# Ledger of designs, part 450: VHH binders against q9y6x5

Target 1, 379 residues: q9y6x5
Amino acid sequence: LPPKLLLVSFDGFRADYLKNYEFPHLQNFIKEGVLVEHVKNVFITKTFPNHYSIVTGLYEESHGIVANSMYDAVTKKHFSDSNDKDPFWWNEAVPIWVTNQLQENRSSAAAMWPGTDVPIHDTISSYFMNYNSSVSFEERLNNITMWLNNSNPPVTFATLYWEEPDASGHKYGPEDKENMSRVLKKIDDLIGDLVQRLKMLGLWENLNVIITSDHGMTQCSQDRLINLDSCIDHSYYTLIDLSPVAAILPKINRTEVYNKLKNCSPHMNVYLKEDIPNRFYYQHNDRIQPIILVADEGWTIVLNESSQKLGDHGYDNSLPSMHPFLAAHGPAFHKGYKHSTINIVDIYPMMCHILGLKPHPNNGTFGHTKCLLVDQWCI
Key: E = the ipSAE of ESMFold2; O = the ipSAE of OpenDDE; V2 = 0.75 times the mean of E and O plus 0.25 times the DockQ between their complexes.

## First folded at step 21 (VHH)

Design kb9 (framework vhh_7uia_1; at its last fold request DockQ between E and O 0.78; V2 from the best seeds 0.81)
Fold by ESMFold2, fold request of step 22:
Structure kb9 (fold): chain B 379 residues (1-379), chain A 124 residues (1-124)
Amino acid sequence: as target 1 above (379 residues)
Amino acid sequence: QLQLVETGGGLVKPGGSLRLSCVVSGFTFSSHAMAWVRQAPGKELEWVSSITGSGGSTYYEDSVKGRFTISTDNAKNTLYLQMSSLKPEDTAVYYCARVHYVWHSGRWEPFDYWGQGTQVTVSS
């Protein structure tokens, strides 16, 4: 009886991969549902911030996960992808799975979505997997579908996260057609497995499914390096995050550090916190450091002249290369509808609507997603 | 005591038709999705078709879509699989199964009760 939603993320799935590679299973999913061709994500275009923006509807400055690497000067706490479990970092917002499972006769399930193994506001997902990248997609899917099928109170909101094509995008770069074709073929097969599993269980027509991503990927090169060591001595600052948005905590006079950096490269913008462009919505949080360095697309900030990555993300969120897509299928969604763009923060109020939840204050605009939904007037 | 009993298997020429039945007892038939699953000689179990407990939705594995039809008769607590345009690769033992996860051999398995199976052989 209650509406159900499965939210799936394939990390680093650039929107234009849909046009440039073959996806028979994903294209069939889209044909029977809806597509948003480009999702404008939030700055910085990194994994942890954007996954939390999807489930909170908030800009990074508002939800407090402002990067994959963070430092809090008051508590002296550090956050990283290997040190992400302290609720302190996550408690500036309430993600949708918390709101959902606090409703009567509802629970939430999670397979590896960032934050779902953390007790946020003393509430952890009702069913979850501790993060472990070695767990196969099949096992993640099996647990999610077991929880959707068997649980009491019923699981009405579930999340599923997969690390590709992000990992391979970093390794090969998005322009490596041979390797990316192989990687993306495997992902399409996983989408086929997902749909087949839901059909086998009899869940397909009554479960709303969103397949989306957090960001895209751009090509890097050894010809496009910005060497910070050539511009400033390490002793003048603490490096909180490096590339492509460096987070700089000065150890000496902030203006002196700024002046040493501002002419370091024509391919890097240097911002004092108060000068960060308003369009980034990336200023009003103490976790944003006093100086940030924003590399141009495809440029890599390095300390020691080399980079092993052939692809990267985290750049300006206006860049089409940083944008993911969104596809959806289920009783809440039209069939065969394509939409050009939404903001990633718009996904949260849409999901709250589908689930009948009252959204917390957020930055999304429900009107941007009305045309995807069967119960809404589009025009 | 939950019980599933398949009937209707046999030898059929390529292009022929066959109807499998699965009589169910021990639970409210409409409360669970039901499936047909097959196992060809020396091969793994393969999902064939499912029907929701309400009977409102039916699903098929791609290779059988358009040739097989799953249905139920709730008054008789019976699940059916109508098979047509049969091919040699359809040769298998066909099981009916109830969709409900059960812990078995270190993982959750999607089917908690199975029939004993009925042999379908497609050959000249």
Scores: ipSAE 0.748, ipTM 0.924, lowest interface PAE 1.2, mean pLDDT 94
Fold by OpenDDE, fold request of step 22:
Structure kb9 (fold): chain B 379 residues (1-379), chain A 124 residues (1-124)
Amino acid sequence: as target 1 above (379 residues)
Amino acid sequence: QLQLVETGGGLVKPGGSLRLSCVVSGFTFSSHAMAWVRQAPGKELEWVSSITGSGGSTYYEDSVKGRFTISTDNAKNTLYLQMSSLKPEDTAVYYCARVHYVWHSGRWEPFDYWGQGTQVTVSS
């Protein structure tokens, strides 16, 4: 039988939650599989970009989803969570489900993973759910497992997306132990439901399952605000994205805008596009605006209105608070193995290997995941 | 025609044992995973145990782990559930079911064929 892989994302699951809270179901999952304790994600550390990096193995500058909010100056198009269906935004890369479906006797399924309801390179996921945050995990799980079990051609790659603990992290802040404990308990219970469903269906031993996330969460405060209006008049620029990485489109001379912003706050770095640090791999795309502002960890960029979020993400991808984890179980993976760290782009070549797919050119390093896989030599 | 027929239920004391049987016709175990499910009065249908088509893997709901054993006899085309250390909370109608999703009443259900069920009552 062809190998099968289910990729699950719990949005905003910070890596150190595993150390600070109890996860009986997830720990059992890990005990029977593998754990990568820290996954270094891509800059910016936002939902759409990082989810697309997981399934393409590319930095944001390469796959073209450079933020949750984007603007293309040539076509005058906008991208947002409410306007993400135009293939224009996604076609700069080929996600793994498209590659999978181009193979004979294979299909892909998706429960609300970013980009899966869009025809990318004229190919849309064979099975998918339209995004609706009101749809329960149970219903998503039911559809995914139904497709994995009943489909013809067989579903060999599936994705499952869930909005927690990100939404709650934003609401309560990651340092709220009481509320986050409750939220994370629910997440663990959902993992239990997932495992039980797979066992019920007799899929558990034959299905590779990856549980991961796109980013972490940092604590924010009303005492840590950067007000751009104090530094520059809003008539001098268009805001494409706000916090914690602001994308600035100047309406006047770029240098003038830069000069007004460069010393706006000691807790914010201001970059001309050409001066963005190389380590971010966030320069070589036309969708990156002429000026970007990067707030320090825990600081929020605001205009006239204060932020209501007690937690946020999108910061420097070197910050541990931005890092998710990866756990996996299945025939491809060892049992009881823990690994310290990988890059989020490393997941793609690993998944391609598991599925027997030829990967597109990518920024991942397959060697980083060899120790997780039973068929590879671990150096 | 596909058919599942459960037997072996009855009244037992707490701590007792029962062995349920499910004779299947119209298909072989090798083609499908099989499951036991149960429904207690006023409760939702609950998954109890599954066995893969190959018989190589068995799974159990947490509350029955260590007490129940699922198995198959291919020669007899029979699925079994050996129940031990029975508790009052195990009281239910037990069904054997073939694992295969089917559209039913506006929803996908994981089991397409069921038996008539057999009553298990655990009482002092």
Scores: ipSAE 0.901, ipTM 0.967, lowest interface PAE 0.5, mean pLDDT 96
ESMFold2, look of step 21: ipSAE 0.651; ipTM 0.897
ESMFold2 (binder alone), look of step 21: mean pLDDT 79; pTM 0.783
OpenDDE, look of step 21: ipSAE 0.896; ipTM 0.965
ESMFold2, fold request of step 22: ipSAE 0.733, 0.713; ipTM 0.919, 0.914
ESMFold2 (binder alone), fold request of step 22: mean pLDDT 78, 78, 78; pTM 0.782, 0.783, 0.783
OpenDDE, fold request of step 22: ipSAE 0.901, 0.899; ipTM 0.968, 0.967
ESMFold2, fold request of step 25: ipSAE 0.730, 0.698, 0.723; ipTM 0.918, 0.909, 0.918
ESMFold2 (binder alone), fold request of step 25: mean pLDDT 78, 78, 79; pTM 0.783, 0.784, 0.785
OpenDDE, fold request of step 25: ipSAE 0.897, 0.897, 0.899; ipTM 0.966, 0.966, 0.967

Design kc1 (framework vhh_8dlx_2; at its last fold request DockQ between E and O 0.84; V2 from the best seeds 0.80)
Fold by ESMFold2, look of step 21:
Structure kc1 (fold): chain B 379 residues (1-379), chain A 125 residues (1-125)
Amino acid sequence: as target 1 above (379 residues)
Amino acid sequence: EVQLVESGGGVVQPGRSLRLSCAASGFTFDDYTMHWVRQAPGKGLEWIGNIYETGSKFYNPSLRSLVTISRDDSTNTLYLQMNSLRAEDTAIYYCARGETVWLRSGEYQIEFDYWGKGTLVTVSS
């Protein structure tokens, strides 16, 4: 029988939450599997880009989902959370569920992972849920497990997405120990429910499960705001994305817009597209706007309006606060093994190996993850 | 049923202060974010600010120097303190309950589900 893999994301799960909060269920999962303590994600450290990087092994400039809000000047198309279903945005890469279900006698299933309700290269996940944040974790899990047990051809790759702790992290900030402790306890209970459900259905011993996240969270404050309206009038540009990485489409000469912004705040870096640091791998895509503004950690770029956020992400991917973790359990994985760090793009070639798929060209390095796998020599 | 009742409006001279109250009933007040919103004659709604159930406060930047929001969970009451009032502050002032709905993109929307009838404040000599 072909190996099976369930990929789970809890959005905004900062790596050091594992050290700072109690997770009895997740720690049991780790004890009998593997842990990667820090996953270095891709810039910008936002939800849509990083979820697509996990399943393609590509930097954002290469897969084309370069932000949660995008604009294409030629076609005049817009991408947003409420307008994410045009295949135009997704077709610059082939995600693993497409590759998987095009194999003979294989299907893919999805419970709300970004992109799984879109026909990418005319191929949509074999079983999927349309995105709806009101659907409970229990219902998402019930659909995924039903598809894993009952489908013909069999589901060999499945994804499951959950919005927490990201939503609560935005509301409270990661430094609010009382409220985040309550939130994270609920998430640990959901992980317990996941494992228990898999055991009751007879899936636990033969299903590979990865639990990971797309990014972390840093504390914000009403004392750390950068007001763009103090530096430049709205008439000079179109705002494509705001914070913490603003995407600026000039309406006048680009150099004039740059000059109005360059000294706006000591807590913000202003880049012409060609001057974006090479280490970001964030330059070679038409969807990246001519000017980007990158706030320092914990700073929020605003217009003349309030920000409701006490926590945020999207900052420089070298920041530990932006890094998630990865835990995994199943027949492909060692038991009781801890690894310090990988790159988020390394997850894709590892998953392809587990599933017996030929990876598309990508930016990941299989060697970075081989120590997690029982069929590989670690060294 | 959810009820929000504003009080404390009236006529006040420019430069003076005024405190508005909002009495809440029919729900667990201390679990909800509460808002103040105003509407000047012939104009649209203007958000003043809100206060989370945690006590964290957020203000319209154009009004920040003039207003303070507070809540008393023991009496289920929301307050708006306004100082140095100007003629342009003449408006109907509304108390509202609104949930912040976080999107997977990290953006948010505020969904107001209940409004008071408002209290009129007139700033006039």
Scores: ipSAE 0.711, ipTM 0.885, lowest interface PAE 1.2, mean pLDDT 94
Fold by OpenDDE, fold request of step 22:
Structure kc1 (fold): chain B 379 residues (1-379), chain A 125 residues (1-125)
Amino acid sequence: as target 1 above (379 residues)
Amino acid sequence: EVQLVESGGGVVQPGRSLRLSCAASGFTFDDYTMHWVRQAPGKGLEWIGNIYETGSKFYNPSLRSLVTISRDDSTNTLYLQMNSLRAEDTAIYYCARGETVWLRSGEYQIEFDYWGKGTLVTVSS
């Protein structure tokens, strides 16, 4: 039987939550599998970009999902949460579920993972749910496990996405111990439900399961705001994305816009596109706007409007607060092994290896995950 | 049955202050985010601000300097303190129960599930 892999994402699960809160179900999952304590995600540290990096192994500049909100100047198209279904945005890369279906006589399944309800390169997941935030975890889990168990051709790769603890992180901030404790307990219970369901169906021993996230969360405050209106008139530019990485499309001379913004705040770095630091791997894509503003950790870029965010993400991907974790269990993985760090793009070649797929060119390093796998030498 | 009852409205002169109250019943008040919204004659609804169950407060920037929202969970009461009232502040003021709905993008929308009947505030010389 071909290997099977279930990839699960809990949006916005910061890595250090594991150290600061109790997760009896997740800890049991880890005890019987592996843990990567910190996953360095891609810049910008946002939901759509990082989820696509997980399944493509590419930096954002390469796979083309460079933000949650994008604008293409040539086609004049917009990308957003409410407008994410155009294959135009996704076709600059090939996600693993497409590879899985095209390389082998296999099926893929998806429960609301970003991009899975879109035909990419004229291929859509064999089984998928249209995104609907009101659908319960249980229903998503039921569909995924049904497809894993009863499909022909067999589903060998499946994705499961859940919106928490990201939403709550935004609302309460990660430093709200009382509310976040409640939220994270629910997440752990969902993990318990997942494991129990797999055991009940007889899938637990044969299914590889990865539990991870796309980014962390940092504490914001109404006292840490950067008001752009204080620096530049809104008539001089179009805002494509706002905080904590603002994407600026100048309506006047770019240099003039830059000069008005460069000293706007000591807590914000302003970059011309060509001057974006190389370490971000966030330069070589037309969808990246001419000027970007990067707020310091915990600072929020605003216009003449209020923000109700007490937590946010999207900051420098070197910040620990932006890092998620990765846990895994199954026949491909060791038991009781912990690893310190990997890059989020490293997940793709690992998944390809597990599934026996030839990976597309990617930015991941398979060597970084060898110690997690039973069939590999560990240095 | 969920009930929200506003009080404290009336006729007031420009420059004066006014405090509105909203009495909540029929639900666990402490668990909910509460909002103030107003509607001026011939205009649409305008969000004034909210207060989370945690006590965090957020305001419409245009009104931030003029209003203060507070809550007393022991009496299930929401308050709106308004200062330096102007003619343009004439409106029906509503108390509403609601929540902030977060999207994957990090954007959010405020949704309301229950409204009071409102209380009229008239600012006139």
Scores: ipSAE 0.887, ipTM 0.950, lowest interface PAE 0.6, mean pLDDT 96
ESMFold2 (binder alone), look of step 21: mean pLDDT 80; pTM 0.784
OpenDDE, look of step 21: ipSAE 0.831; ipTM 0.926
ESMFold2, fold request of step 22: ipSAE 0.696, 0.703, 0.648; ipTM 0.884, 0.891, 0.870
ESMFold2 (binder alone), fold request of step 22: mean pLDDT 79, 79, 80; pTM 0.785, 0.789, 0.788
OpenDDE, fold request of step 22: ipSAE 0.879, 0.886; ipTM 0.946, 0.949

Design kc2 (framework vhh_8dlx_2; at its last fold request DockQ between E and O 0.87; V2 from the best seeds 0.81)
Fold by OpenDDE, fold request of step 22:
Structure kc2 (fold): chain B 379 residues (1-379), chain A 125 residues (1-125)
Amino acid sequence: as target 1 above (379 residues)
Amino acid sequence: EVQLVESGGGVVQPGRSLRLSCAASGFTFDDYTMHWVRQAPGKGLEWIGNIYETGSKFYNPSLKSLVTISRDDSTNTLYLQMNSLRAEDTAIYYCARGETIWLRSGEYQIEFDYWGKGTLVTVSS
């Protein structure tokens, strides 16, 4: 029988939450499997880009999901949370569920993972849920496990997405120990539910399960705001994406816009597209706007309106606060092994290996995950 | 039944201060984010600010220096302190129950599910 893999994402689960809070269910999961303590995600450290990087192994400039909000100057199309269904945005890469779906005697399933309810390269998962934040974790889990257990051809790759602790992180900030403790406990309970469900269905021993996240969360404050309106008139540009990495589309001369913004705040770096640091791998895509603003950690870029965010993400991907974790369990993984760090793009070639899929060209390094796998040599 | 009842409105002279109250009933008050919104004559609704169940406060930047929101969970009461009132502050002031809905993008929407009937504040000499 072909191997099976379930990929689970808890949005905005910062890596150090594991050190600062109690997770009895997740710790049991880790004890019987593996843990990567820190996953260096891709720049920008936002939801849609990083989720697509996980399943493609590509930097954002390569897979084309370069932000949560995008604008294409040629087609005049917009991408946003409420407008994410156009294959135009996703077709610059081939996600793993499509690769898997096209194999003989295999199918893919998805519960709310970004991009899974869109036909990509004219292929859509055999089983999927349209995104709806109101759908409970239980319902998502029920569908996923039903498909994993009863489908023909069999589901060999499945994704499960959950919006917490990201939403709560935004609301409370990651430094709110009281509220975040409550939120994270609920997440741990959901992990418990997942494990229990898999055991009850007889899937636990044979199913590979990865639990990870797309990014972390940093503390914001009303005292750390960068007001663009103090530096430039709003009529001079269009804001395509906002804090903490704002994408600027000039309505006047680009140089003039740049000059008005470059010294706006000591806590914000302003880059022309061609001057974006190479380490970000965030330059070679037409969907990246002519000017980007990058706020320092914990600073929020705002217009005339204030932000109600007490936590945010999207900052420099070298910041530990932006890093998620990865835990895994199943026949492909060791038991009781902990690894320090991998890159988020490394997950893709690992998953391809587990599933016996030929990976598309990607930016991941399979060698970084060999120590997690029982069939590999770890030197 | 959820009820929100504003009080404290009236006619005041410019430069004066006024404190509005909102009495909440019919729900667990301390579990909810509460908001103040106003509507001036002939104008649309203007969000003033809110206070989370946690006590965190957020304000419309245009009004931040002039208003203070507070809550007393022991009495299920929301307050709006307004200072240095101007003629332009003449409006019906509403308290509302609401929550912040966070999207995957990190953007948020404020959703209101219950409103008071409002209290009129008239600032005139």
Scores: ipSAE 0.888, ipTM 0.950, lowest interface PAE 0.6, mean pLDDT 96
Fold by ESMFold2, fold request of step 22:
Structure kc2 (fold): chain B 379 residues (1-379), chain A 125 residues (1-125)
Amino acid sequence: as target 1 above (379 residues)
Amino acid sequence: EVQLVESGGGVVQPGRSLRLSCAASGFTFDDYTMHWVRQAPGKGLEWIGNIYETGSKFYNPSLKSLVTISRDDSTNTLYLQMNSLRAEDTAIYYCARGETIWLRSGEYQIEFDYWGKGTLVTVSS
């Protein structure tokens, strides 16, 4: 039978939640498969960029989804959570579901993964759901499993996205043990439901399943705010994105705007685009604005407002608090193996290998994931 | 039937303190974020702050030093303590029920679904 893969993301699932909370269902999944304890994601550590990095193997500067809020000065287009459907934003890369679907006798299915309801390179998943946060996990799972079982051409690659624990992490912060314990128990129950459904439908033994996330979460506080209005007048710039990485489009001389911002707070780094650290791989795209502001972990950039956030992400990708995990089970994977770390861009070439697809040029390193796979020599 | 009833308004002298109450009924108060909003004569609505069901509090920075929000879940009551009142604090004060809706982008929206009728506070000498 052709190899099949289901890619699942629980948004904002910080890697160390596995150590600090109880996950009977996820731990059983891991015991029968593999765990990568830390996945080093891409900067900025935000939802849309990192989900696209998983499925393209590319850094954000290369795939063009550089933030959750973007502006393109040439076309005058804006991108946001509520305005994400224009293929213009997504067409700088080819995600795995497009490559998969263009193969002979294959199709792709998607339940809410960012970008799967957009016709990227004039191609949309054969089976997909338009994004709607009100659709239950059960309905998403039922659609995915129906498509995996009964489609022609057969669905060989499927994705499933869930908004938690990200939403609750923003509300409570990762240090709220009581509320996060309740939230994370619900997520573990959903993982139990997923495995149970796959077993009931006869999919479990021959389907490869990856459960991962895009980023973690760090604790924020009303005592750790950086008020830009105290440093610079609104009239001097256009704000493209705010926190924790602000994207600043100067309306006056760029050097003048930089000078007004450089001493705004000791808890914020201010970069001219050409001075962004090379290790971020976040410089060579026109959608990256001329000035970015990078808050220290746990600090929030605001415009003379309070922030409702007690948790946030988007910070430096070297921070352990920003890192998700990856677990996987299926015929391609070893059983009971734990691996320390990979880069999030490494997931794409691994998935291409599992599916027998030729990867597009990418930033991942297949060798980093070889030890997870039964068909590879791990020395 | 959701009902929010503000009380404690009236005429006070500058420099004095005042505590407003909002009695809530028709819903499980413990589960909801509650807000205070005011409207000065001839002006638009000004958000004062809110308090999560967890007790976490958030304030309009311009008003933070003036006010304290608290809640008593045993009596289903929201409070606004105002100190060192000024003539410019003259307004109708509303309590509101709302929730913070988290987007997958990490941004949020505040949606108000029920409002009280308000209580008038007049600060004058």
Scores: ipSAE 0.706, ipTM 0.892, lowest interface PAE 1.3, mean pLDDT 94
ESMFold2, look of step 21: ipSAE 0.687; ipTM 0.885
ESMFold2 (binder alone), look of step 21: mean pLDDT 80; pTM 0.788
OpenDDE, look of step 21: ipSAE 0.847; ipTM 0.933
ESMFold2, fold request of step 22: ipSAE 0.688, 0.644; ipTM 0.884, 0.870
ESMFold2 (binder alone), fold request of step 22: mean pLDDT 80, 80, 80; pTM 0.785, 0.791, 0.791
OpenDDE, fold request of step 22: ipSAE 0.882, 0.885; ipTM 0.947, 0.948

